# Designs tried in a protein design chat: VHH binders against p49116. Part 65

Target 1, 238 residues: p49116
Amino acid sequence: EGPLLSDTHVTFKLTMPSPMPEYLNVHYICESASRLLFLSMHWARSIPAFQALGQDCNTSLVRACWNELFTLGLAQCAQVMSLSTILAAIVNHLQNSIQEDKLSGDRIKQVMEHIWKLQEFCNSMAKLDIDGYEYAYLKAIVLFSPDHPGLTSTSQIEKFQEKAQMELQDYVQKTYSEDTYRLARILVRLPALRLMSSNITEELFFTGLIGNVSIDSIIPYILKMETAEYNGQITGAS

## First folded at step 5 (VHH)

Design s25 (framework vhh_brivekimig_d4)
Fold by ESMFold2-Fast, scan of step 5:
Structure s25 (fold): chain B 238 residues (1-238), chain A 121 residues (1-121)
Amino acid sequence: as target 1 above (238 residues)
Amino acid sequence: EVQLVESGGGVVQPGGSLRLSCAASGFTFSSYAMSWVRQAPGKGPEWVSSISGSGGSTYYADSVKGRFTISRDNSKNTLYLQMNSLRPEDTALYYCVKGPYLPWRDEFDISSQGTLVTVSS
């Protein structure tokens, strides 16, 4: 059966919209975020274990964990995205809104807390110097989470998660042999992903999506098209 | 092209209720989040409430939470705002806007005439 992930799954290359506008705007932020989300979903779809679970299970898993995958992607691609610049622009706008009394203080607090949690997560991952192999397996651990409500095939999902954990452990022990506690430090970061609101992530990064009301509505279409292309449409590629 | 027509405003006493409507045309209504924004005389626009395209998610400004209810009827291309326990500070011109709540944005694409709500004794 081989490893859960291949070398092709370690490669995670985000291409940003070009050129960058003089002023950051909702369209540029949304386009950048959409590219990262699409890359993350394409990454998941390329995993043979994920494909083996079937379309319905695949849709349920990604709907449950897209925010965790997206946040890991933000951390991994923080430099190429200039994420700190994007977040600084959002914070500056929120501070101006507070002074003008244009937004609810409670809502601003919730959004600022989310931005703070996101910044702390990305900073923590950067400080740990998480490599591409580690990111790939952390994403796999998050993707193959058997504990989301409504999931079928939970035993098989748990098996794939355990396989991801074992392969990450093997990699870390071989590559960072001098750092006995590195794996523990990495894994302790994951629970923070579940405390971040997918609702606020959608509001911050995806408000410019045209023709779709929510990420929830987009996910099944992307996954269905990828599955159709992979399994049956390569014969007559357009 | 895109047309939004607000109605239902009027003069009401403090503690009273009003229901605002917004008739939408020129776009696929169910595919877009919709918002209510108000502008009091001499002040900038203030976001009031937003609803997702499906109606499954609603958001409210703290000043109206528990008093206002946003809803939509996608079969009629109509957005609603039920306003209860009205206060003098709710006096404003109310606009419906195509699009979601944007926490980093202070400008709204207000293309309609709005509907006036006056809360006075």
Scores: ipSAE 0.000, ipTM 0.149, lowest interface PAE 14.5, mean pLDDT 81

Design s26 (framework vhh_brivekimig_d4)
Fold by ESMFold2-Fast, scan of step 5:
Structure s26 (fold): chain B 238 residues (1-238), chain A 121 residues (1-121)
Amino acid sequence: as target 1 above (238 residues)
Amino acid sequence: EVQLVESGGGVVQPGGSLRLSCAASGFTFSSYAMSWVRQAPGKGPEWVSSISGSGGSTYYADSVKGRFTISRDNSKNTLYLQMNSLRPEDTALYYCVKGGWLPWRDEFDISSQGTLVTVSS
């Protein structure tokens, strides 16, 4: 039995749509988010332990945790995405919607609170200077969560999560040997991911999807997608 | 250079069936995913279905799942859409497009004439 993750799983490179429009629009935001989502699912698919669980379990795990994986991806790729600029554009649109009575005040409040929590999370990860290995293991811990309702093979999933935790601990202790509390500071950030609504994430980033599709409905298709089509989606050249 | 010619549309009663065809030329058909997109009067384009280049993977909009079947014959450079249990809301111009299931991508080009499907209630 080798390590849970290899060096290939540390590489996480998001290619943004080009050119960036002068004014951000829903289509650019949706394409950027879709590329990140596809990259995240491709990353998960490449893990031998994930493949070993089988298609039904893979689909159930990703449906349960896609928002957590996506949010970790947003934090990891925040600079490449110019995430602060995207969030500012969304906030501006919401403020204009309040003035024109296009959306309810309660809904706008929920969305603004979500954006604030997302900004807090990304800022905390940036302040901790989380590296590529740490992000890979945090994503693995999230992916191999045995506690989601309806899962089968929970004992095997738990073992993979424990393996991810052990490998993260080993990495941090060897690489950041002088920072005794680094691992604890990193791990206490994870519960915040479960407080963020997947429905609000979907509305913020995926409103440009055509055909009245939900992220839950497309997950099985993305996971079954041929490698060439998958790569085309990530680069925007299918 | 790339040419797509849709056919098979018509007028049908609710619950009826139609089979659409798309004849492709000017590119290596088997190397590209293909999609069906429709546009109802006064509305924007709506993605309906996609099929991979090999035909091994198919995808459907929630509104047509269980009713429509996409298929292809790479030896004839032809794409098909079998439409069953048709509803008035399926009334639209149907376009065959080169490219995958997410029609906002650059490869998703609606430049053909389309074929009109009218479901009379």
Scores: ipSAE 0.000, ipTM 0.226, lowest interface PAE 11.8, mean pLDDT 83

Design s27 (framework vhh_brivekimig_d4)
Fold by ESMFold2-Fast, scan of step 5:
Parts: C-alpha cells; structure tokens; sequence
Structure s27 (fold): chain B 238 residues (1-238), chain A 121 residues (1-121)
C-alpha cells in the first residue's frame, strides 16, 4: 500500500493571531501556542494510519506525545511565531520574579532549564536546516510511539513507526546523498524531547487558558472536531 | 446579528437540579458548536461545556463532569444545560456562547445578559 504520509501531510502552515501586541502578554502567547497545538493535532488526525487505530487509541497516543509534537512544531514554526521574542519575554518576567520571590526559587530554576533546553533544541534543528519533509516524518515517529503505558494495538503502532523511519531514511538518502551521517544527526535529537516536561510547557505557553482547563482535558475535544469547526476555532468566527 | 437569550436560572438548594435554555437566532445554528460559560461573583469566566453542531460530540469541564448534560435541538435553535447534583460552587451567571471549546481565548465574546444560578441552603 502507499506511503505513510502524502504531500498534504508535509505542509504545516501556522496562522498567527494578528496583530502582535507591543508588549507580549500571557493571552497572546496562549492563543499562539493554542493555534500551534490545534494545527499539530489536526495534522495527526489527517493521517490515514492514525485514523485506522481508532478514537480511543488516537486519544491515548496524543495525550502521551502532545508535548513532543508541540515542541517539534515550535522548532518548525520558530520564525513565524517569533519564538525567540516570546522566550525572551518569558525570561525577562522570570528574572524580575527571582528578585521578589523566595519560595519558588527551585521552580524558577526548573522553568529556566526548560527554556534553555527548548532554545538548544530549536537551535540544533535550525543548524541542521531540517526541511518540511523531515519534520513531517519526525512528528510521525513521535506520534506512533508504541512504548507509552496503557496502549492497545501496540504491534500496529510499532509497524507505523517503523514505516515512518524507513520513509525518512529513504528521503534523506535520496535528497541529501552527499551527507552520509545526516539521518543519524537528526535522529539523535529526538530523545531530548522526552526530557522536556509537559507540565512546564503547559505553564509557559498555556497559562492563559480560561477556567483552569488542562491540555489533557482539551485533547479529546480537538481530536473529535469537524473540519468546519476546527477552521472556526483557529480563525475565530466562521 | 447573532442573538442568544439564556433562561432557566433560579435559586436551588444543594443537591437540586436546574435546566438552562438558550434561544439562538441570526445564524445557521446547526452549523456551529455551542458552549456554556459561567462567571461566579469576583471571578473570571469559566468554560463549562461544549457541544458540536450535529450534537454528536459533547465536552465537559472536570468540575461538572457526571453532573451536567449539554444538549441541543437544532429544529428549535435551542441549546440546553441540564444541571444535577448542584453545589454551592456552581453559583454563577451562566452564558450561552456561539462557538466550541474556547478556553484558549483571552475573553469569551459574551454579548447576552446570562441567567443567574444561585445554590444556597
């Protein structure tokens, strides 16, 4: 049967809230991050192999890997998002908080370490000049991870991950034929995604969610949205 | 122009039940997801529940899951919220909102007066 991903799955276009405010606030950052999260989950939903696993498995996979998908999306869309500007604003806020807060010093340190890891990851991907095809397959490798606890259909998930790995290898070998070690350099970046805390990602980017709603609770909603409903959410009123 | 008119609020004792209604006009109701949002005195807005345009998918805040049921009648352009096992912390002004799950937005576009629910002994 056909390839795991089609050309439609390689395109990944983030539409930012407009205009960007003069002073970055929690609300602008949250809407920007939410749009990227929606785009990432809509991308996953569009994959026939993902659909074939069924609703319960789809929800479990995305709940397990959303932070990895989101972080890959941040790296891929770093320029569109002005991610460096967003992170600088967060760092400035944290530096001001350090002067005033004695009880959350350890927490601030954890958050600063997370920001450093995120910047390091995005810089490494930029330095490698990862293209859209490579990002699509890296996201597929992360999505079809059979090693998350509580998953059913693990053998089928593993087959889809292996297919993603083989198709990435084929692409890199044909497109970057002069760079024998490119695939290895790309793949060794992936373990760092698992070291980044989803709780800290949520704290940094999704604090603006109204009603103290968690990403875990929003995931089933996003995955079940009709296409027209999805378009309405990311563009406002449709 | 989009118009949403909430009703059904009132004063009830803890453990009681209420059914809220929202009459919608000015748009193709069946084409849009709808939500209930509440605002308690002195607090910001809290998303409560959402329902897809077809009614096939429903979503609930953890605080109301198992107690509240969202439904719609597209033939009547009406949205409902059945509230069971009411608690004092459910006391709030309840708003009907055009659109699905919107907790990532800075502000909900609340253009109606809402309906007041008071849970007290």
Amino acid sequence: as target 1 above (238 residues)
Amino acid sequence: EVQLVESGGGVVQPGGSLRLSCAASGFTFSSYAMSWVRQAPGKGPEWVSSISGSGGSTYYADSVKGRFTISRDNSKNTLYLQMNSLRPEDTALYYCVKGGFLPWRDEFDISSQGTLVTVSS
Scores: ipSAE 0.013, ipTM 0.376, lowest interface PAE 8.0, mean pLDDT 84

Design s28 (framework vhh_brivekimig_d4)
Fold by ESMFold2-Fast, scan of step 5:
Structure s28 (fold): chain B 238 residues (1-238), chain A 121 residues (1-121)
Amino acid sequence: as target 1 above (238 residues)
Amino acid sequence: EVQLVESGGGVVQPGGSLRLSCAASGFTFSSYAMSWVRQAPGKGPEWVSSISGSGGSTYYADSVKGRFTISRDNSKNTLYLQMNSLRPEDTALYYCVKGGHLPWRDEFDISSQGTLVTVSS
């Protein structure tokens, strides 16, 4: 039929909290991450194919893939967020904690490994110089993943994923016609997203803002927001 | 809304140089690959060069490779094309295009007036 994505879906502009504190704190990090998560979910909601799957399927898809969407968003917005500075501060704090608390060593090591995987992913995307169209299609491929446990309508989800893959291929071949292997280099990066734990992402970026409420629990609420209510949340207005 | 304004064209002798500029507004410039496209008298549009959003990757048509250099300044929302060793066959109206190619389109979205480059003795 028509294309899966439009030019509107390429625009992905994160507005950071202002002013930036002199020293990074949990509140600033959590608010920045929350804004990125809200932007990512708003992006997904705006896709006609996503809307067509229905509310229950939409909730299940986003609950399954929010960490992958969020990680792609971190890579895309790394410069705006000063992500390298945030991760360096967290790593420094964790290394000091390992030296003092041997009983929490395994947990801290898991978190450190997660941060190093995140840094490796973001660095690989930066070196590939992924553009806005490529990010939009990579997010669509991740969003329309038919292989998550418990999904219904998997046939239709698979068709949307295949459509995203075909449109990405067409885009890359036409825009980067001189680089025969670019698409392959991009696609081999995607499996790494599933190696990153959503629980660890939540602990690093969201605990200070959402308290004891999990991301999994707020997803249905965000997806059901009226446009005015959603805009109020991302701007901080009532 | 979206506006692209080309400038820098002119008349030069073979072997000369020109630098084209494209001022962009109405969209998040750094989020889009940008392209230069030219249309010679009596011919259809021909793709010349593309640059990624960050400027880290550049691509060129075989006819201009080694002579032309595409670049961008995201702080100024401006795209550039440095043209060296110009030849009579480079004579064309030059356009800048947002994103180059769209997956659902096989034609360039040329909505601006372009800038004329004439190479003659």
Scores: ipSAE 0.000, ipTM 0.126, lowest interface PAE 21.5, mean pLDDT 81

Design s29 (framework vhh_brivekimig_d4)
Fold by ESMFold2-Fast, scan of step 5:
Structure s29 (fold): chain B 238 residues (1-238), chain A 121 residues (1-121)
Amino acid sequence: as target 1 above (238 residues)
Amino acid sequence: EVQLVESGGGVVQPGGSLRLSCAASGFTFSSYAMSWVRQAPGKGPEWVSSISGSGGSTYYADSVKGRFTISRDNSKNTLYLQMNSLRPEDTALYYCVKGGYIPWRDEFDISSQGTLVTVSS
């Protein structure tokens, strides 16, 4: 039995590349985003319930929900990342591309709308002052989604999602006992994550990936990484 | 101080085989993923293969998949690359690197001299 998540699963510490460049560039943005993606995948793979589903199911789940996990991570780490500064740099680059006629107006509109949705989501989470325990359980709820097409073991996945929901409810009711509607206020934010395009997220944050690699292709690699490999590459060497 | 010493390179005909070795010192070898990287004359570095610290997971560039095998012996602090069915385009200086494949980084901390592999008819 036991709880779905332990206290170790609440810890979510992003280490940014240092030093920050004099001007923000695609490489810095991509490395920052990749560190967050790797941290998010490593977090997921550390959950015993996730491990119990097996490697094929784990890969399918993460491929289906990585954009939701990544977006929750952006919201949680917005201050550490200086996300507003990164998004401002992306917007400035897009505006310059319009003036130079390098990108289509329709594409720029799609990307700008995505950035607006992302800012709205992060602002809503900040206004609610979501804590580390709440973020951990929200990530677990989106990770253990039984309703993605092509999944096997959907009954077990649903069981873990329900367990995440129950543990979140218990935590919020005990910790924020004076705010009777806090849980409802938090949960109604989750559907917005499904409306965000993973393709646009990939274009905004991961165009600097070397070897012409898609996020879909690196997910199995990340999930098979050992802790020593993760620590050496993602948290900074030695 | 981290030290990596590659060996096993040489001249071989197309279709031949070579086994490269890398002797590691100055760090806890079994705690780190290791990679092979090559640099052909006039070209930038190309990632070839990586192996996890335990040896349980291996990864290969598409150009070498099915022909090359990466392995390690943690008791000897040694990394290996078995190269079969060698092609002229495999001609390069081969380096071992501390660390696994980094998808957002094309920079490798190559402090060693490498080992030269020449595939010619």
Scores: ipSAE 0.015, ipTM 0.321, lowest interface PAE 6.3, mean pLDDT 85

Design s3 (framework vhh_brivekimig_d4)
Fold by ESMFold2-Fast, scan of step 5:
Parts: C-alpha cells; sequence; structure tokens
Structure s3 (fold): chain B 238 residues (1-238), chain A 121 residues (1-121)
C-alpha cells in the first residue's frame, strides 16, 4: 500500500536553455518544449504504480496522454518558460506565413484556435493558483486513464486513477479547508485537455527535433532510458 | 582530456558494408551515451545514431534506420557503427561524439579527425 505519489513526485523543476536568444527561433522553442516533455516522461516513469503496469502498458498510456501531460506541464511552468512570449512569437510567425501564402488558411485557423485554447487553459489554472501537489495529482489522473483503446490492464489503471482522485481530494480538503468547492473547480478544467490536438501541439513545439524523430517514436526510447543517464543529462547529478 | 579516434572508413560500392570504430579515452566511457555524426561534402553535420551508456537503448536517424547498427564494448572503451546496404548519399566524414541522443540538441562537439566513408560505383 502507501500513497500513489511521494513528495519526490511533487517536485517538477524545468531547467530552461540559457541564454534566451535575442530573437526567439524554432530551435529555442523546440529545445524548451523537449526539456519539458523529457521531464514529464521522467516524472511518469518514476511512479511505482506506473512501473508495476509493465513496459507495453506504460508505452501505450504515455502515447495516449503525452499531449495532456505536456499541456499541464506548460501551465505549471508557464512563468519559468515565459510561455506568453513564446506563444506571441509563434503567432507572429503564423501571421507572416499567411501573408506569404506558405500555409493554407484553414490550417492556420486550426493552429490559432489551438493557441487560444492553450492560453485560456493556462489562464484558468493560474487564476485558480494550482499548487505543486494539485498539479502532480492532475497529471496522475490524466496518466492513469483507463479509457484509451488497446489497453490490457484497464481495471488496474482505473484503480490507480481512483486512488489519484482520492488522494487529491484528501489533500485539497486538508490544505484548502475553507474552500469547499475548490476540488470541483479544478476537476472541471480537465476535459479541455482532451479537446487539444496532439498533432497541432507537435507542429507548434516540436518541428525542430533532430533526426526527423516524431513524438510517437521518441516515447518508448525516453521511457527506456537509464535513470542515472537521464539525470546526468537533464538535471546534472540530481 | 577527452580523446576520440575514429577508424574503419574506406571506399565501398553501393549495397556494400563497413564497420566503423571509435576508441575513447580520458573519461568514464560507460557513464556516457555516445553518438555517430556525419558531415557530407558541402553540408553541415547530421546526427546518425546514438547509444546509451549501458548500451540498453539505441536511436537512429530515419535515413539510416534498418541499415545501420550502433553498439559499444565498455570493457574496451570502444564504440561501433555497422553500416549495411550503403548508398551514395551515405558518403561523408563520420565522427564519434561524447553524448547520447537528446531530441533538442543539434550542435555537436566535433574535435576529432573523423573517418572518411565513400560510396561510389
Amino acid sequence: as target 1 above (238 residues)
Amino acid sequence: EVQLVESGGGVVQPGGSLRLSCAASGFTFSSYGMSWVRQAPGKGPEWVSSISGSGGSTYYADSVKGRFTISRDNSKNTLYLQMNSLRPEDTALYYCVKGGYLPWRDEFDISSQGTLVTVSS
């Protein structure tokens, strides 16, 4: 038994590339996003309950939810990333692409709508002042989603999701005891994550990946990385 | 001081095979991922393949996947690249680099001489 998440799973510290360039470019944006994606997958793989499901199930779960996990990470790290500045640079690039007729108007409209939905989501989370414990449990609820096609351990995944929901409720009730409706206000934000396209997220943040690597192909490799090697490259000796 | 020495290059016909080696010294080889990077005439460096410190994870550029195999022998501090079904576009100077695959890293610390691979009829 024991809690689903430990205090180590609450810690979520993004190290940004330094220095920030004078003019934002696709390389800097991709590097920042890739670091967040790496951190998010490392976070997931460190959960004992997640490891207990086995490698095939782990890969299927992360492939299904990486966009939701990444978006929660964007919201949590919005200040550290200066996300509003990154999104403004992307919008400026897209507007220039419209003028040069390099992309279809329909595609640009889809991308702009995605950016607006992302901004609204991040703004909602900021207004609610979601803390590190709440983010950790929201990520766990998203990660242990039993409703993705192709999953073989559906009952166990559902049990872990329910455990995440119970522990979030316990935390919120004890920490924000005078705000009876806080949990409900937090949970109603979650469905918006399912409406965001993973393909558009990939187009916005990951076009600068080296070696023509897609997010789908990179997921199993990140999940198989040795912990010591990963920590050495992302967080130094931590 | 980190030292990397590539060898095994040569001239080969299309469809042929070559095995490249990289002898590493000056650092704890088994603690670091390693990569192969190539530079074709008139082009910038292109990442080819990476392997984790333990050898448990390997990564390949789409252009070489299924044809090239990266491996290492940590007891000998040596990195290998087995190249099969070689094509004219594989013609390049090949370098080994300290550091594994990082999706956001497109700059490589190329300080060695490399080994030349020429694929021609």
Scores: ipSAE 0.000, ipTM 0.326, lowest interface PAE 11.7, mean pLDDT 84

Design s30 (framework vhh_brivekimig_d4)
Fold by ESMFold2-Fast, scan of step 5:
Structure s30 (fold): chain B 238 residues (1-238), chain A 121 residues (1-121)
Amino acid sequence: as target 1 above (238 residues)
Amino acid sequence: EVQLVESGGGVVQPGGSLRLSCAASGFTFSSYAMSWVRQAPGKGPEWVSSISGSGGSTYYADSVKGRFTISRDNSKNTLYLQMNSLRPEDTALYYCVKGGYVPWRDEFDISSQGTLVTVSS
């Protein structure tokens, strides 16, 4: 069969909310994060191999890996989002809250540790100068993870993950031929994504969704809407 | 007009249990996350727990994790906090708050009277 990803899957363009507020606020951060999450879901849905697994498997995969996909998206879009400025503002607020005993010290510590891990991950990706093709394949590797509990079609998922790994290897070896260890340096960054708490990510970036629906609730809804629209056009019911 | 009314507080001995309730009106309850916040004598407000609008996600402060359980009944517009294995340091006025915990927000929107929980021998 053809390649797992096409050039269309390398394009990952985040459109930020307008207007940019004079001061960062919760609404702007949540809307920006929601746009990145929706872009990530749309990206996954556009992959033929992903579509071939079927709606139930698609929902299970995305529910299992959305935090990893989102974190890769944060790293890839860090500059357009001004992520460092957002994180610095949150850290500044948390440091001030510690001094006034306004928030639980243990909770502040958990959130600060999460921000530190996120910053380290984004900095490591920036230092490696990860390009758009590399990000696309890394996202595919985490999307097609066969090791999450409760998954069906694990053999097919593993096959797609191995195909993603092979295509990444071919790309890196051809494009960065003088850097013999580049692929290894990229791949050893991936385990850090599993150490990131999805609950803390939800709290930091999706306060608006916590107010209305959880990420787990919104994922099936988004995936079902796109599938229903596609099927409607095929049957002429749109 | 948003109205929140807490109840269920009282005096208990260490190791005891209490169930707090918050009756909500004036807004679409199921569309909003809800939180419990407490204020001990001489201290600022401390976030205790939050629950998503659907009830599908719950969050707890480390000091109460494993002892307290937050829940909601959207059909009755009521928020609950089941408190087990109570300790003297749990003594506080408990408030329900519309909205989830936001680490960069300056303060909680506390507009109600709260319910007093006293843990003493």
Scores: ipSAE 0.000, ipTM 0.196, lowest interface PAE 10.3, mean pLDDT 81

Design s31 (framework vhh_brivekimig_d4)
Fold by ESMFold2-Fast, scan of step 5:
Structure s31 (fold): chain B 238 residues (1-238), chain A 121 residues (1-121)
Amino acid sequence: as target 1 above (238 residues)
Amino acid sequence: EVQLVESGGGVVQPGGSLRLSCAASGFTFSSYAMSWVRQAPGKGPEWVSSISGSGGSTYYADSVKGRFTISRDNSKNTLYLQMNSLRPEDTALYYCVKGGYRPWRDEFDISSQGTLVTVSS
């Protein structure tokens, strides 16, 4: 009966590792990305509709969409993260990897194309001046995607996605009443999220976090974490 | 050059405990996540546990959760695995590994000799 999201779900505060090193390194990038990933999972886990779907469905949904949630988080937190500086550091690391014969030229091209897509997405969101309520509902639309293979409870997931879409529409029409086409401009940005490979995101941002283990394999463990451990990850208190 | 040296394996009875160590050198240890991987005779490598560079996050395979504890001492460049309530199924060669997953590779970067753990009566 109530709204899908409350004001608590609009708050999305990334705490960066401090101090920022003079030269960005893999450790700082991975720690920053890990905090954003844990913040995104904690955000999802706090939604009553998400909890109501049950543990197995929650795991399947997050495994399917973590890269889209993470990318929305990068866009939302781009200034706090100094994302352009991080991407420049990643490019320098990739150039060194070519010199060390660690990656093929074809793979470097795929990764560079991914960085360009990510930068384009973040720039488009910044130009639209997407606010905190809009980001919360876009994340909810992405989270409650009923079209991923292997999902159960797809009718409930679709209902929650439609509820997110309706609440976003209501918010935008009331808040930006003079801009008739704002909702359409926002929604046409979402398909770009699915063009970004989760494997490439993992290589760019998470090499220092998970060793030789994929993010897909650790998602169930992250979702089972106690609240205190989630809070420790998003603040770096460890 | 990157070197990883495992130690602490041995023979224990079911229900026993062992503590494995991995001495790392040749890289900035605190900047990388570390993992324990095991390989039982006749089977492929199985991921056991991972720990973040800072030590703030730990992850475990379902088969070992509640029994094993991964930890690290960044001042000593050493990774640990505390193994409690050992079962015959835990019998394997244990390796520590560095580095992230690469989609074009279907195996862990196991380059060391490992340490043998045998659980038998």
Scores: ipSAE 0.000, ipTM 0.133, lowest interface PAE 17.1, mean pLDDT 81

Design s32 (framework vhh_brivekimig_d4)
Fold by ESMFold2-Fast, scan of step 5:
Structure s32 (fold): chain B 238 residues (1-238), chain A 121 residues (1-121)
Amino acid sequence: as target 1 above (238 residues)
Amino acid sequence: EVQLVESGGGVVQPGGSLRLSCAASGFTFSSYAMSWVRQAPGKGPEWVSSISGSGGSTYYADSVKGRFTISRDNSKNTLYLQMNSLRPEDTALYYCVKGGYKPWRDEFDISSQGTLVTVSS
């Protein structure tokens, strides 16, 4: 067979909502996050190996790993999103909520710990200077995870994950030939993604969803969107 | 016409249990996250728990985590809150609210009468 990913799968270009508001608000943050989520799901759908698994398996895989894909996307697009500014705005709002006794201290602590984990992850990826090819294969390794409960076709999913790992290894060894331990440093970052709560990610970035619809309920819809419909959503035409 | 009707409240002793229900009508129930919010006498409303439209994701205030369980039956357009190990500080009017908890706001669209839970003795 040919390679798991083509050059089109390495390209990952996030278009931010315009204009940026004078003060960051829930609507702008949610719109920005939704665009990244839609881009991530469209990216997954474009992979022939993913399409070959069938609609039911595709839905189950993305439902299981959307938070990991989204977090990798946040790290990859941190500069274009001004992620540090978004996180600072969230922290400021949480600190004001403490001062006004509107949220419990324990709840705020859970959310703050998640933000710190997210910052550490994004900082570690930046420090490693992860390139677009490496991000594409890390996303593929995460997507083709055979170990989620309730999955069918786990043998085929595992084969696609192994193919992703082999192609990443080939790329890193060829491109960063003098850095013998680079692949190991990159791969040991992945377990941290599973320690981050999808519930808290949803609360931080998607709380402004129209109709208060959960990520869980929109995943099947996004995966079924036509390319024209997806492009309309990204440009805000709908 | 959007309507939410809570039931199941009552008087219970500390350590007891109650199950609250909320009957929803006038909207596509399964498409919306739902929340339980409570208001103790003389206090502002406090978020208790939220559940996603599918029921796949649940969220709890730290004060109730491990004691309360939120669930829903989309075939019956009904939201539930199972409350165990009740404490005097759980005494409040309990409201179901269309929508999830939002960390950026502390106001809730409370349009229903609520159900009273009193933990005493």
Scores: ipSAE 0.000, ipTM 0.155, lowest interface PAE 14.7, mean pLDDT 82

Design s33 (framework vhh_brivekimig_d4)
Fold by ESMFold2-Fast, scan of step 5:
Structure s33 (fold): chain B 238 residues (1-238), chain A 121 residues (1-121)
Amino acid sequence: as target 1 above (238 residues)
Amino acid sequence: EVQLVESGGGVVQPGGSLRLSCAASGFTFSSYAMSWVRQAPGKGPEWVSSISGSGGSTYYADSVKGRFTISRDNSKNTLYLQMNSLRPEDTALYYCVKGGYYPWRDEFDISSQGTLVTVSS
């Protein structure tokens, strides 16, 4: 009955660990990424419509879309994370690894292509100057995707996605009334999220901190965390 | 606590072969990618090879590709590295580590004793 998202769901504040070190540090990157992942899952969990779907459906949805949700979070928090600096450092390291014959060319190509897709996505979102309300609704559209294999309650999920799309349309038309085509420009960015491999995202951002446990295997535990535990992960009090 | 115990190292002549083993305990072995990492005297750790949890995907450093073969036996919680056509530059302490590796990672979670491989005449 009420709106899908409240103003509290627009607030998405990532608290970074100590200032980025002078040299690339895997622990800093993994801790930053983990904080963003926990913030993203806490955000999803706080949505009444998401809660109404039940625990099993919640777990299945997040397992299916965590990479898309995380990537939107990377784009939204790119400035606070200094993401462009992180990605540039990784690219430089990959180029050095090619010169030193440390890795197979096929593996380097896969990782480099993933970084290029990620950079292109983040650049497109920055160019569009996506605001906090738009990000909240884009995350909701991604979260309530009824088209992932193995989902149950797909009719209800589709209704929540359509509600998110409608509320985004209303917001954009009211706030950016002079740009008739803004909504279309925003929505055509979403398919690119499904081109990004969750396995490569895990390799780039999560191997140091989560002990190489798959994101898929920890999702049920993250979704069940008490509020204090979530706050500890988000603020780095853990 | 994760426990990894490497074995199979030794002294071999150039062109020789060795098979390294890593016995894993304290975690669900089949659920994790595993890697071999080596450290030569006076040098930092160098990634050698990785294998997915199922064994369906393997990756090799260009310096060992075509000479080394990584494999695993999930029923025995054991990781293997078959090393053929060994060269003096392969001389190092070899460690098995939980998880996969990537080009930009400069840190390896090495908690075990390793197994020494020396290639010399």
Scores: ipSAE 0.013, ipTM 0.222, lowest interface PAE 8.6, mean pLDDT 82

